# Ledger of designs, part 21: VHH binders against q9ulm0r997to1333

Target 1, 337 residues: q9ulm0r997to1333
Amino acid sequence: FSIPVHFTNGTYHVVGFDGSSTVDEFLQRLNQEIGMRKPSHSGFALFTDDPSGRDLEHCLQGSVKICDAISKWEQAMKELHPGKSEGGTRVVKLMYKNRLYFRSQVKGETDRERLLLASQTSREIVAGRFPINKELALEMAALMAQVEYGDLEKPALPGPGGTSPAKAQHLLQQVLDRFHPRRYRHGAPAEQLRHLADMLTTKWATLQGCSPPECIRIYLTVARKWPFFGAKLFAAQPAQLSSKENALVWIAVNEDGVSILDHNTMQVHITYPYSSVTTFGGCRDDFMLVIRSIPDKSSGKSHIEKLIFRMAAPKIAEATFIMASYMNHCTTTVNPP

## First folded at step 6 (VHH)

Design f58W (framework vhh_4orz_3)
Fold by ESMFold2-Fast, scan of step 6:
Structure f58W (fold): chain B 337 residues (1-337), chain A 119 residues (1-119)
Amino acid sequence: as target 1 above (337 residues)
Amino acid sequence: EVQLVESGGGLVQAGGSLRLFCAASGFTFSRYAMAWLRQAPGKRREWVALIYSEGSTWYADSVKDRFTISRDNAKNTVSLQMNSLKPEDTAIYFCAKGWYSTSRYFDYWGQGTQVTVSS
């Protein structure tokens, strides 16, 4: 059997497998073929798309058989769309992306890992899940343009054989759509979009001769300056706030713990190390965190705080599973040399 | 390991000149923007001069037309030529590495070199 595995940069790789192949065996083969380290080092995992067609993905566990995962996805698809069982149903999409990020593993990264991390980061930037100002956003978009398209083609004089101005403008629009934050372009007049494209052109031109691996290294050097690089971010509303206030926050999950970030600025409000997390997970329709504070020296007793957040149900499960994985990774750490 | 080592600082009279040097190692120097920042006593670090990978230069208003930044990609050095020095130029001068070729954001700084301009 064979199935395409889709990557964050929009490319795919077809992987062969047996009817008895587990996800772990499938990933071992994939990683050997594309130059990735094992999952425990790279933090990359295999996901299936949501049968309901929403932007929600399910991580596949290593012991599960690929054939079983596909069958379960197809069964869920039929249950959600019983009237479309006649051959108009969608097929499962396998996606490969970073799930867990560890700073200790950076030194051993492959070029393929860096490319896919940068591409994933670019998707987060476009979606507004990464703090970036207008100037840096153009510079990051230019780096990805150099990676994907190479050197910026020089504007040709009007005439046969040159790149038309319309074709050049279309390429710049494609670059912005793929690599630049949507919020900075939303509702923008044509003049503002042309100005943005002109600024992108200036930044991209300065990268002439820069190789894709070098641009990717620069990109990640910049991106990793954010302390929450590699964190998974979940939009959430604190349940203690009234619907009148309707304030959103980001819940950021990474190797350091679970953090609450300002939704607009993405500045950290508070970080809870995993050692302080007593209980976590779904509680009815909400996400719950129970935090044990350091004992108060005046009273000598620990304070327990219960935090409740409104989140989409699939995101509650995802956040819970990722937290559990980070906590389990901490408990299985081998003695350092 | 990224290293930036400044040299050339010292004591000069107002109206005098001084040239600062920065030796860089541990990264592909030719691909990154380089800058000079300074910190006067009791003040925050402020940017004074920036050079992009391709050679374009930018200056703070306070030093424009008096200071000149340059780079030598073969020797992995960035230099700051300081002319018509004023007592207000007294500061510790830091060499800084940009995040990439046209970056105005910096990730590494040297230990700095003291420049003192007597009145």
Scores: ipSAE 0.000, ipTM 0.167, lowest interface PAE 15.9, mean pLDDT 83

Design f60K (framework vhh_4orz_3)
Fold by ESMFold2-Fast, scan of step 6:
Structure f60K (fold): chain B 337 residues (1-337), chain A 119 residues (1-119)
Amino acid sequence: as target 1 above (337 residues)
Amino acid sequence: EVQLVESGGGLVQAGGSLRLFCAASGFTFSRYAMAWLRQAPGKRREWVALIYSEGSTYYKDSVKDRFTISRDNAKNTVSLQMNSLKPEDTAIYFCAKGWYSTSRYFDYWGQGTQVTVSS
C-alpha cells in the first residue's frame, strides 16, 4: 500500500506501508525518507483530516495501525453519506505537522524541520493566530516569497518575453494571500492594498540572492521572539467571565503550561504552570482546568480555582491530549526510568 | 556573541557637533539594518536614525537635516553625525541591530553612550 502525506508548505511525499504497519513505524519510514528527526525530538505528528469536512484534524497515536486509522475514517465518511449510490467517496488526507515544540530541541533542528515549522508558522500568521503588526508581517511575507519564488524579477524589458505589469501585480497579490495576515487585507480599500503591494515589492527586492535556508532561518529567528511560538491556540469562551457578552480568549498550550491570552491582542492575561494544574480535560460539553494557587505569603493559605471554557468538542480533546503530552514529557525529563 | 560597542559621546555646547561610532561583531554586518536610538531621563527609548543594508536612510522628524547615519561595511561600523545639537538631544544613545536587511525592529542594543548638550 502507499499513501501521500501532505506537508504545511503544500507539498506531499508518498509513503509505503503494509497491513501491520503502526503509525510509529510509518513515521519512522517517512522521517528517514524526508530528513526529519524522530517525533520525540522534532515534535511532529501525523494527522487525518475530518470526515465531516469542517477542517478539524485528528492526531494519530503511535500504536495505532495505519490501516485501522484509514478504515475508521472511511467508516465515518460512509456514515456521513449513508445510502449514497454515487461511485466516489472522498479519501483520507494524511497531514504531517508540528504538534509539540521544545526550546531544548532547537539546536538539533534539520533544514526540513525548519522549512516545515516556518511554513506552519506562516499559516498561523495568515489565520490570525500569531501576534504581528502589518509592517513586520510584510517583512515576513517577503522572506516566504523569496523562499517560494526566488529573486523578485526586475521590470520586464519591452518584448514578447517580458513580464506584464498585470502579471507582476497578480504575483504580489498571490504572495499577500499566501503569507500576509487576512485581517489586514479583509475589507481593505484598494489604495491600502496597493500600498501593501508596493511595500512588499521593496522588502522582497532587498532579499535578492538570499537562499531559501537563509530566509527560513531569519524567518524563524523573528517568529521565535514571541514567547508563545510553537504553542497550540484554542478559541474559547470563559464560562465564569461570560457575564460579558461574547467574551472570547485564546487558550495557549506549550511546554511552560497553559495560558489565557486576550483574543484580539494575543497579550497574555495569565499563565498556569503544569505544577499548578491538578485536573484538566472535558467536563460535560466544556473544557475544565482546576488550578491550585500558590499559598498566600502572609497567611499561608492556598485556594483551588475551577475554570470552565466553552470550546468545540474536537478542540477539547486535542487540548487535553496536548496538555497530557507536555506533562508526560516533563515527568519523563525530571524522573527518568 | 553579537556585540555592539558605542563610542564618541560626551559633553558639547548647544549648536555644537558630535560623531558617534558603533563597532559591530558576531554577525554578517553588511546584511542587516542598523539604527541609532536614544533615551532621555524619564522618557522611553526612541529611534532617531535607521540605515538599511543597501544604504537607504530614515530619520525621526526632530533630527532630520541635523543628523546623518552612515555605515562602513568593510569596518563593520555604523556612525551618527550629529550637527546643530540642542539641549533636547541630551540622552543616552544606543546602537541597535535590525532583525534583517530592511527591518524596523531591533533585537540587540549596545550599552549606550551619554550625550549631554549644555545650554
Scores: ipSAE 0.000, ipTM 0.246, lowest interface PAE 13.2, mean pLDDT 83

Design f61K (framework vhh_4orz_3)
Fold by ESMFold2-Fast, scan of step 6:
Structure f61K (fold): chain B 337 residues (1-337), chain A 119 residues (1-119)
Amino acid sequence: as target 1 above (337 residues)
Amino acid sequence: EVQLVESGGGLVQAGGSLRLFCAASGFTFSRYAMAWLRQAPGKRREWVALIYSEGSTYYAKSVKDRFTISRDNAKNTVSLQMNSLKPEDTAIYFCAKGWYSTSRYFDYWGQGTQVTVSS
């Protein structure tokens, strides 16, 4: 058998497997073929898309067989679309992307890892899960344009088709859609969008001669200035907060612990190290964290705080699983079997 | 926060010399590339000299062999020695911080210092 694995930069690689192949064996083959380190070093993992079509992603565990994962997805699809006697409405999509990020592993990164990390970071910037001002957003978009399309030559950008001004303008719009924050373009009048494209053209032109690896290194150097680079961010509403509008925060999960960030500025309010997390998990619409303070030296008694957040059910499961993985990684690294 | 403060600009006759200074603070100066850029009236800002963290220097074609960039990591200072000045060198000169140690791209600029070269 063979199946395409899709990457964050929009490319794919076809991987062979058999009826007994596990996810671990499948990833070993993929990583060898594309120049990636093993998952424990790179932090990359394999995901399937959501059978319901809501574009939710499900991480595949290493011990699971690829054939079983595909069959489970196909069965869920049949249950959601009963009465289809032939074929299907969709086919399973395998995606490969960074799941866990460790600062200690940066020095060993491959060029492929850096490319995919930068592409994934770009998706987070577009989605509004990365703090970036308007000026830096255009500079970052220009770097990704240089990586993807090479040197800018108006109207002749690399690729098939004509070199008309209309075609060049269309390509600039695609660059903005792929690499620039949606929030800075949402509801913008046509004149503002044209001005934005002109500014992008100017910034992209300054990158002439910059190679894709050089642009990726610059991109990641800039992105890593944010202390929460590589963290997974979940929009959440504290349950204890008054029922006023826009009462949102980000829950950021990374190797340092779980943090609460201001939703608008993405500035950290508080960080809870994993050593302080007693229990965590979800119940319906709520995500729960139980935090234990360090013992009081005079009395020897720890204090406990319970935090409840409203969060979308699929995101509760994702946050819980990622937290467990970071905690397990730290335990395994400190106390190897 | 990052601060870059330029000094040393002024009025000079063609063929003369000036030395510009930039005092940097708010970051680990020795780890970043530093540059001088200039903007002439009615023109776009352009780079003129670049120095990497390890000391390698690069110059724009228009200033090659006339300008010398240097840095003092102990004092967090980058300097630009400008010799054989031409009227075309008239511009506001900006100190800039690179994005990393060998960066050719910049994320912070000073307020600038005016250099005027009379014919």
Scores: ipSAE 0.000, ipTM 0.159, lowest interface PAE 16.1, mean pLDDT 82

Design f61S (framework vhh_4orz_3)
Fold by ESMFold2-Fast, scan of step 6:
Structure f61S (fold): chain B 337 residues (1-337), chain A 119 residues (1-119)
Amino acid sequence: as target 1 above (337 residues)
Amino acid sequence: EVQLVESGGGLVQAGGSLRLFCAASGFTFSRYAMAWLRQAPGKRREWVALIYSEGSTYYASSVKDRFTISRDNAKNTVSLQMNSLKPEDTAIYFCAKGWYSTSRYFDYWGQGTQVTVSS
């Protein structure tokens, strides 16, 4: 058997397997073929797409058989469409992407790991889950354009083999759609979009002769300046705020703990180390964090605070699973004797 | 629109001095690294001096200890003081604006100002 594994940069690699192949064996083969370190070193994991289409991706555990994972996905599809035919048959999609980021994993990174991390970061930038101003956004888009398309083609003399202005404009629009934050282009007039394309052209021209690995190293050097690089961000509404405002925040989950960020500025309000988190997860239709504070100096008693957040149901499950994984790693590697 | 306008170039005898100025507009000057580059006839542009937003300065080996870069954030100007000029310093000198994210790349240049050093 063989199946394509899809990457964050839009490419795929076909991997062979048999009826007994485990996820661990499958990933060992994949990683050897594409130049990636093992999951414990890279933080990358294999996911299946959600058969219900709710954007909840299912992380595959190492001991699970690939054939069993595929069969389970197919069974879920049959349960969603029992006895009804609506057209074509859907096929499972395997995705390979960073799941757990640790700063220590930078040591020994491969070019493939850096490329896929940068591509994943670019998707977060486009989606608005990364703090980026308009100028930085153009610089990051230009770096990815150099990686994907190479040197910017200069306007050719009118003649055979020249690049037409229409084709050049189409390429610049593709670059912006793929690598530039959607929020800076949404609802923009054609004049403003043209100006943005002109600014992108200026930045991209600067990179002439820069190799893809060089551009990727610069990209990640810039992106890693943010303390929450690699964190998973979840949009949430705190239940303790005035009902008059319905203010949004980001819940950021990384190796250091759970942080609450201002939704617009992405500046940190507070960070809760995992040692202070007593319990977490779904509570009714909300996401709950229970925090144990240091004993009050006046009373000598510990405080327990319950934080309730309204979040989309699939995101509650995702946040719960990623927190459990970071906490499990912490207790496994730093457990006191 | 970003604009960089150089001035102060001219003809000078070997061993003499010149001070170049660059007037910047169209961006928040104080937040960006600024540089001077030069291009001699038939040669590629080469970097001469760099000044970061916080004031740190760096120089090419060929001009170190002879040239001094400085900035005035209140006036949006960067300047290059050139002392002990040599005939090999003859070039068009360009003011350049660095990228927001990195000082490795420059995205805008002025038209340049000619510096000619006679033997």
Scores: ipSAE 0.379, ipTM 0.755, lowest interface PAE 2.7, mean pLDDT 86

Design i1 (framework vhh_4orz_3)
Fold by ESMFold2-Fast, scan of step 6:
Structure i1 (fold): chain B 337 residues (1-337), chain A 120 residues (1-120)
Amino acid sequence: as target 1 above (337 residues)
Amino acid sequence: EVQLVESGGGLVQAGGSLRLFCAASGFTFSRYAMAWLRQAPGKRREWVALIYSEGSTYYADSVKDRFTISRDNAKNTVSLQMNSLKPEDTAIYFCAKGWYSTSDRYFDYWGQGTQVTVSS
């Protein structure tokens, strides 16, 4: 058997497998073929798309057989769409993307890993899960344009065989749609969109002759300046803060712990190291963190604080699993071999 | 919109000095790194000096200890003081505005340039 595995840059690679292949064996073959390190070093994982179509993704565990995962997805699809014809039904989509990010593993990154990390970061920028102003966003978009389209095509002289101004504007709009934050363009007047396209043209032109690996290296150097680069962000509402009722926050999960970020500025309010987290997980529609404070200097007694956040159930499960994975890594880091 | 205008170039004998000026407009000058680049006849454009928004300065090895870059944020100007000039310093000198994120590598606007000729 063979199946395409889709990457964050929109490309795919077809991987062979048999009826007994585990996810671990499947990924060993994939990583060898595309030039990536094993998942414990790269932090990449295999996901299936959500049969319900609600933009949820399911991480596949290494011991699971790939055939079983595909069958489970197909069964879920049949249950969601009983009686539908064979024509027009979705097929399972396998996606390979970064799940865990470790600063200690940066030196060993391959070019393929860097390309896919940059592409994933670009998707987060477009979705509004990365702090970025309009000018930085244009520079990041220009770097990705150089990677995907090469050197900016010089406007041809008017005449037979020349590039039309309409085609040039269409390309610039495609670049903005793919690589620039939606919020800066949503509902914007035509004049503002033209100005953004003109600024993009200026930035992209400076990259003449820059190779894709070089542009990716620059992209990641810039992106990594954010302390939460590689963190997984979950939109949440604190349930027990009446003075902040209806206030949204980001819960950021990374190797350092669990952080609460301002929803608009993405500036950190507080970070809870994993050593301070006593209990975590979901309870119905809420995400719960139980934090153990440092002992009171006067009494010597520690305080326990219970934090409750409203989040969608699938996001609660994802946050819980990622936290568990980072905690497991921290345990092995305390006494490395 | 963005404009950079260089001045101060000319003909000078080896061992002499020149001061180049660049007047900037059309952007928030104080927020950006500014640079001087040069292009000798038949050569690629090369970086010479850089000044960051906070005032930190960097120089190419070929000009270190001879050239000094400075800025005046109140007047939106950047200048290059060139001392102990050598014939190999002969080039067109360009003022450049750095990228917001990668000002040490990429520049998005340049002036027309000013010719500096050093005779031996």
Scores: ipSAE 0.120, ipTM 0.608, lowest interface PAE 4.6, mean pLDDT 85

Design i2 (framework vhh_4orz_3)
Fold by ESMFold2-Fast, scan of step 6:
Structure i2 (fold): chain B 337 residues (1-337), chain A 120 residues (1-120)
Amino acid sequence: as target 1 above (337 residues)
Amino acid sequence: EVQLVESGGGLVQAGGSLRLFCAASGFTFSRYAMAWLRQAPGKRREWVALIYSEGSTYYADSVKDRFTISRDNAKNTVSLQMNSLKPEDTAIYFCAKGWYSTSGRYFDYWGQGTQVTVSS
């Protein structure tokens, strides 16, 4: 058997497997073929898309057989579409992306890991889950344009098959759509979008002759300046922490713990180390954290705080599983960083 | 809008000193590498000195040990102290904004320049 595995940069690689192949064996073959380290070092994991077509991805455990995962996905598809005699219209999509990020593993990164991390970071920037100002956003978009498209082409003089001004503007719009924050373009008039395209052109032109690995190294050097680089961010509404009815926050999950960030600035309000987290997970339709505080110097009493957040149901499961994975890593690490 | 305004140029005798200043505005100065470039009559523009956002400095071989670049993030200013000037240092000196705080390869904005003339 063979199946394509899709990457964050929009490319894919076809991997062979047999009826007995586990996810661990499948990933060993994939990583060897594309030049990546084992998942325990790279933090990358294999995901399937959701049979229902929701924007939700399911992480596959290493001991699970690939054939079993595909069969379960196909069975779920049939159950969601009862009476479909044609076997359904969609096939399972396998995706390979960073799940866990460890600062101690940065020095051992491969070029492939860096490319896929930068591409994934770019998707987070576009989605508004990364703090970036307007100027730096255009510079980062230009780096990704150089990686994907190479040197910016000069406007074509009149002639057959040349790059017209209209084609050039279309390319610049594609670059902005793929690599620039949606927030800075939402509701923008055509004149502002044209101005952004002009600024992007200026930034991209200065990268002439920059190789894709060089641009990726610059990209990650800039992105890693944020302390929450590699963290998974979840939009949430605190049930008990806000005096406002609909105050939003980000819940950031990384190797240091669970942090609450300001929704607009992405500045940290508070970080809860995993050692302080007593209980976490779904509680009815909400996400719950139970935190044990340090004993009060005056009374010697420890305080237990229950935090409840309203989150999209699929995101509650995702946050819970990522927290469990970081906690398991931290509790089994002999010499943590 | 990004603005870079150079000052401090002038006429000086060989062996003399000058200090150039660049006042920057329109961007978060502390996050970007800053550089000095020069262009002599009939020559191509050449890079002279670079300072990264965190203070690391680099110099062209032709000016090493004679020129010192520095920055003041509170005042959004970059400076170039030029000692032991030679006639070959005669050029228009430009302040330039680097692409990133860690990048000295690309410059996306240059000022109007300030003329430095060194007589023997």
Scores: ipSAE 0.013, ipTM 0.522, lowest interface PAE 7.5, mean pLDDT 85

Design i3 (framework vhh_4orz_3)
Fold by ESMFold2-Fast, scan of step 6:
Structure i3 (fold): chain B 337 residues (1-337), chain A 120 residues (1-120)
Amino acid sequence: as target 1 above (337 residues)
Amino acid sequence: EVQLVESGGGLVQAGGSLRLFCAASGFTFSRYAMAWLRQAPGKRREWVALIYSEGSTYYADSVKDRFTISRDNAKNTVSLQMNSLKPEDTAIYFCAKGWYSTGSRYFDYWGQGTQVTVSS
């Protein structure tokens, strides 16, 4: 058997497997073929797309057989579309992307890891899950344009392979769509979009001669300045806030713990280290965190706070697994001094 | 919108001096590295001097010890003092704003430039 595995940069790699292959064995083969370290070092994992077509992805556990995962996906597809449907011939899509990020593992990163991490970060920037101002957004888009398309072609190049004004504008729009935050372009008039394309052209031209690995290293150096770089962000609605308040927050999960960020600004409100988290996971239809504070000076008793968040059910499961994985890594992994 | 307006260029004799000015607007000037680049006839553009937001300065070998870059954050200006000018310094000089992310590595060429001609 063989199946394509899709990457965050839009490329794919076909991986062979047999009926007994586990996800761990499948990933060992993939990682060797594309130049990735093992999952415990790289933090990358394999995901399946949602059979319903929503943007909800399911992480595959290492002990599961690839054939079983595919069969489960196909069964879910049949249950959602019993008999004939318009999309009844859709096939499972395997995706490979970063799930856990460890600052201690940065020094050992491969070029492939950096490329895929930068591409994933770019997708988060486009989707609004990364704090970025308008100027930085254009610079980051220009770096990714240089990686993906190479040097900006000379304007008005003659010939069948030459850059026409219409082709040039189409390419710039494609770059903005792929690498620039949607929020800065939604509802924008044509004049503003042309101005953004002009500014992108100026930035991209400045990168002439910059190699893809060099642009990727610059990109990650910039992106890593955010303390929550590599964190998994989950949109959540606190159950204790009234509907008249700005009810949405981000729950950010990383190696340091669980943080609550302002949904609009992405500024941190509070961070709970894993040592303070006594209980976490799904509670009925919600996501629950139980936090134990240090004892106060007067009573000597620890305060326990229960936090309830409304989240999409698949995201509750993913947040729970990611938290468990970070906690396990902290308790069982031996880090050199 | 970022605006950079260069001034101070002109014709000068070899061995002479000239001071270029750049008036900046449309961004938080003190936050950004600023640079001077030049383009001589038949040559590609090259950077000649750079000043970081904190005041550190760097120069191309061809102008080191002859040129001095400085900034005035209160007036949003960057200047280039050019001494011991040579015919080889003849070029259009551009004021450039550094990238927000990388500062000193990459520059926006937003200025129209000012011509410097060194004769004899």
Scores: ipSAE 0.013, ipTM 0.480, lowest interface PAE 7.3, mean pLDDT 84

Design i4 (framework vhh_4orz_3)
Fold by ESMFold2-Fast, scan of step 6:
Structure i4 (fold): chain B 337 residues (1-337), chain A 121 residues (1-121)
Amino acid sequence: as target 1 above (337 residues)
Amino acid sequence: EVQLVESGGGLVQAGGSLRLFCAASGFTFSRYAMAWLRQAPGKRREWVALIYSEGSTYYADSVKDRFTISRDNAKNTVSLQMNSLKPEDTAIYFCAKGWYSTGDYRYFDYWGQGTQVTVSS
């Protein structure tokens, strides 16, 4: 058997497997073929897309058989679309992307890991889950353009090989759509969009001769300056502030703990180390964090705070599982066998 | 200047075989994904086969097990071996250059007139 595995940069790699292959064995083959470290070091994981088409992704456990995962997805698809002809049925999509990020593992990163991590970061930038201003975002987009398209082509003299102005503008818009934050372009007048394209052209031109590994290294050096690089961000509304219309925050989950960020600026309000988290998880439509704080060590008194956030149900599950994974990693690291 | 020149098309009877060639110049061939697309009379262009820079291949369902895409980085060529040809394979076949690292055919560029393949019943 063989199946394509899709990556964050829009490419895919076909991987062979047999009826007994587990996810762990499948990933061992994939990682060897594309130059990735094992999942425990890279933090990358294999996901299936949601049969319902909601863009919800399900992480596959290492002990699960690939054939079983595919069969379960196909059965779910069949149940969601009863009586539908096979010619119209979607095929399972396997995706490989970073799930957990560890700063201690940066030194051992491979070129493929860096490429895929940069591509994933670019998706977060476009989606608005990364703090970046308009100008720096153009520089980051130019780096990704150099990686994906190579040197910016200069307009040729009139001839069959010349790039038309329309084709050039299409390419620049494609770069902006793929690599620049949507929020800076949404609803923008034509003059502003032309200005962004002109600025992108200028910045991309300065990268002439820069190799893709060099551009990726620069990209990640810039991106990693944010302390929450690699964190998973979840939009949430504190339940206790229900009287405020603009009461949104980001819940950021990474190896250091769970943090609450200002929704607009993405500046940290507070960080709760995992050692301070007593209980966490979903309760109805809410995400709950129970924090044990020690406000007065001289008196020996501690306080328990219960924090409730309204969040989409699928995101509650995702946040809960990622927190559990980071906590498990910390426990395992402290008490290695 | 990027140039892609297709060749190898022709008239063949159903069940026959043809091998298409694409000669590439003006870019670092080994870094790019390459694809074959086709356009039948009165229909939109569709992708047929794709080969990544690393050599991994993928095929449209309609040609799977009948067509084989390959590349020669030393000669800057990509080839399409077409076996068990059917009348429905009649089309102009185009060689396409992908972006640096992407296999998504929606971002592929192609230049030239293509090569005509006609399969008689």
Scores: ipSAE 0.000, ipTM 0.125, lowest interface PAE 17.8, mean pLDDT 81

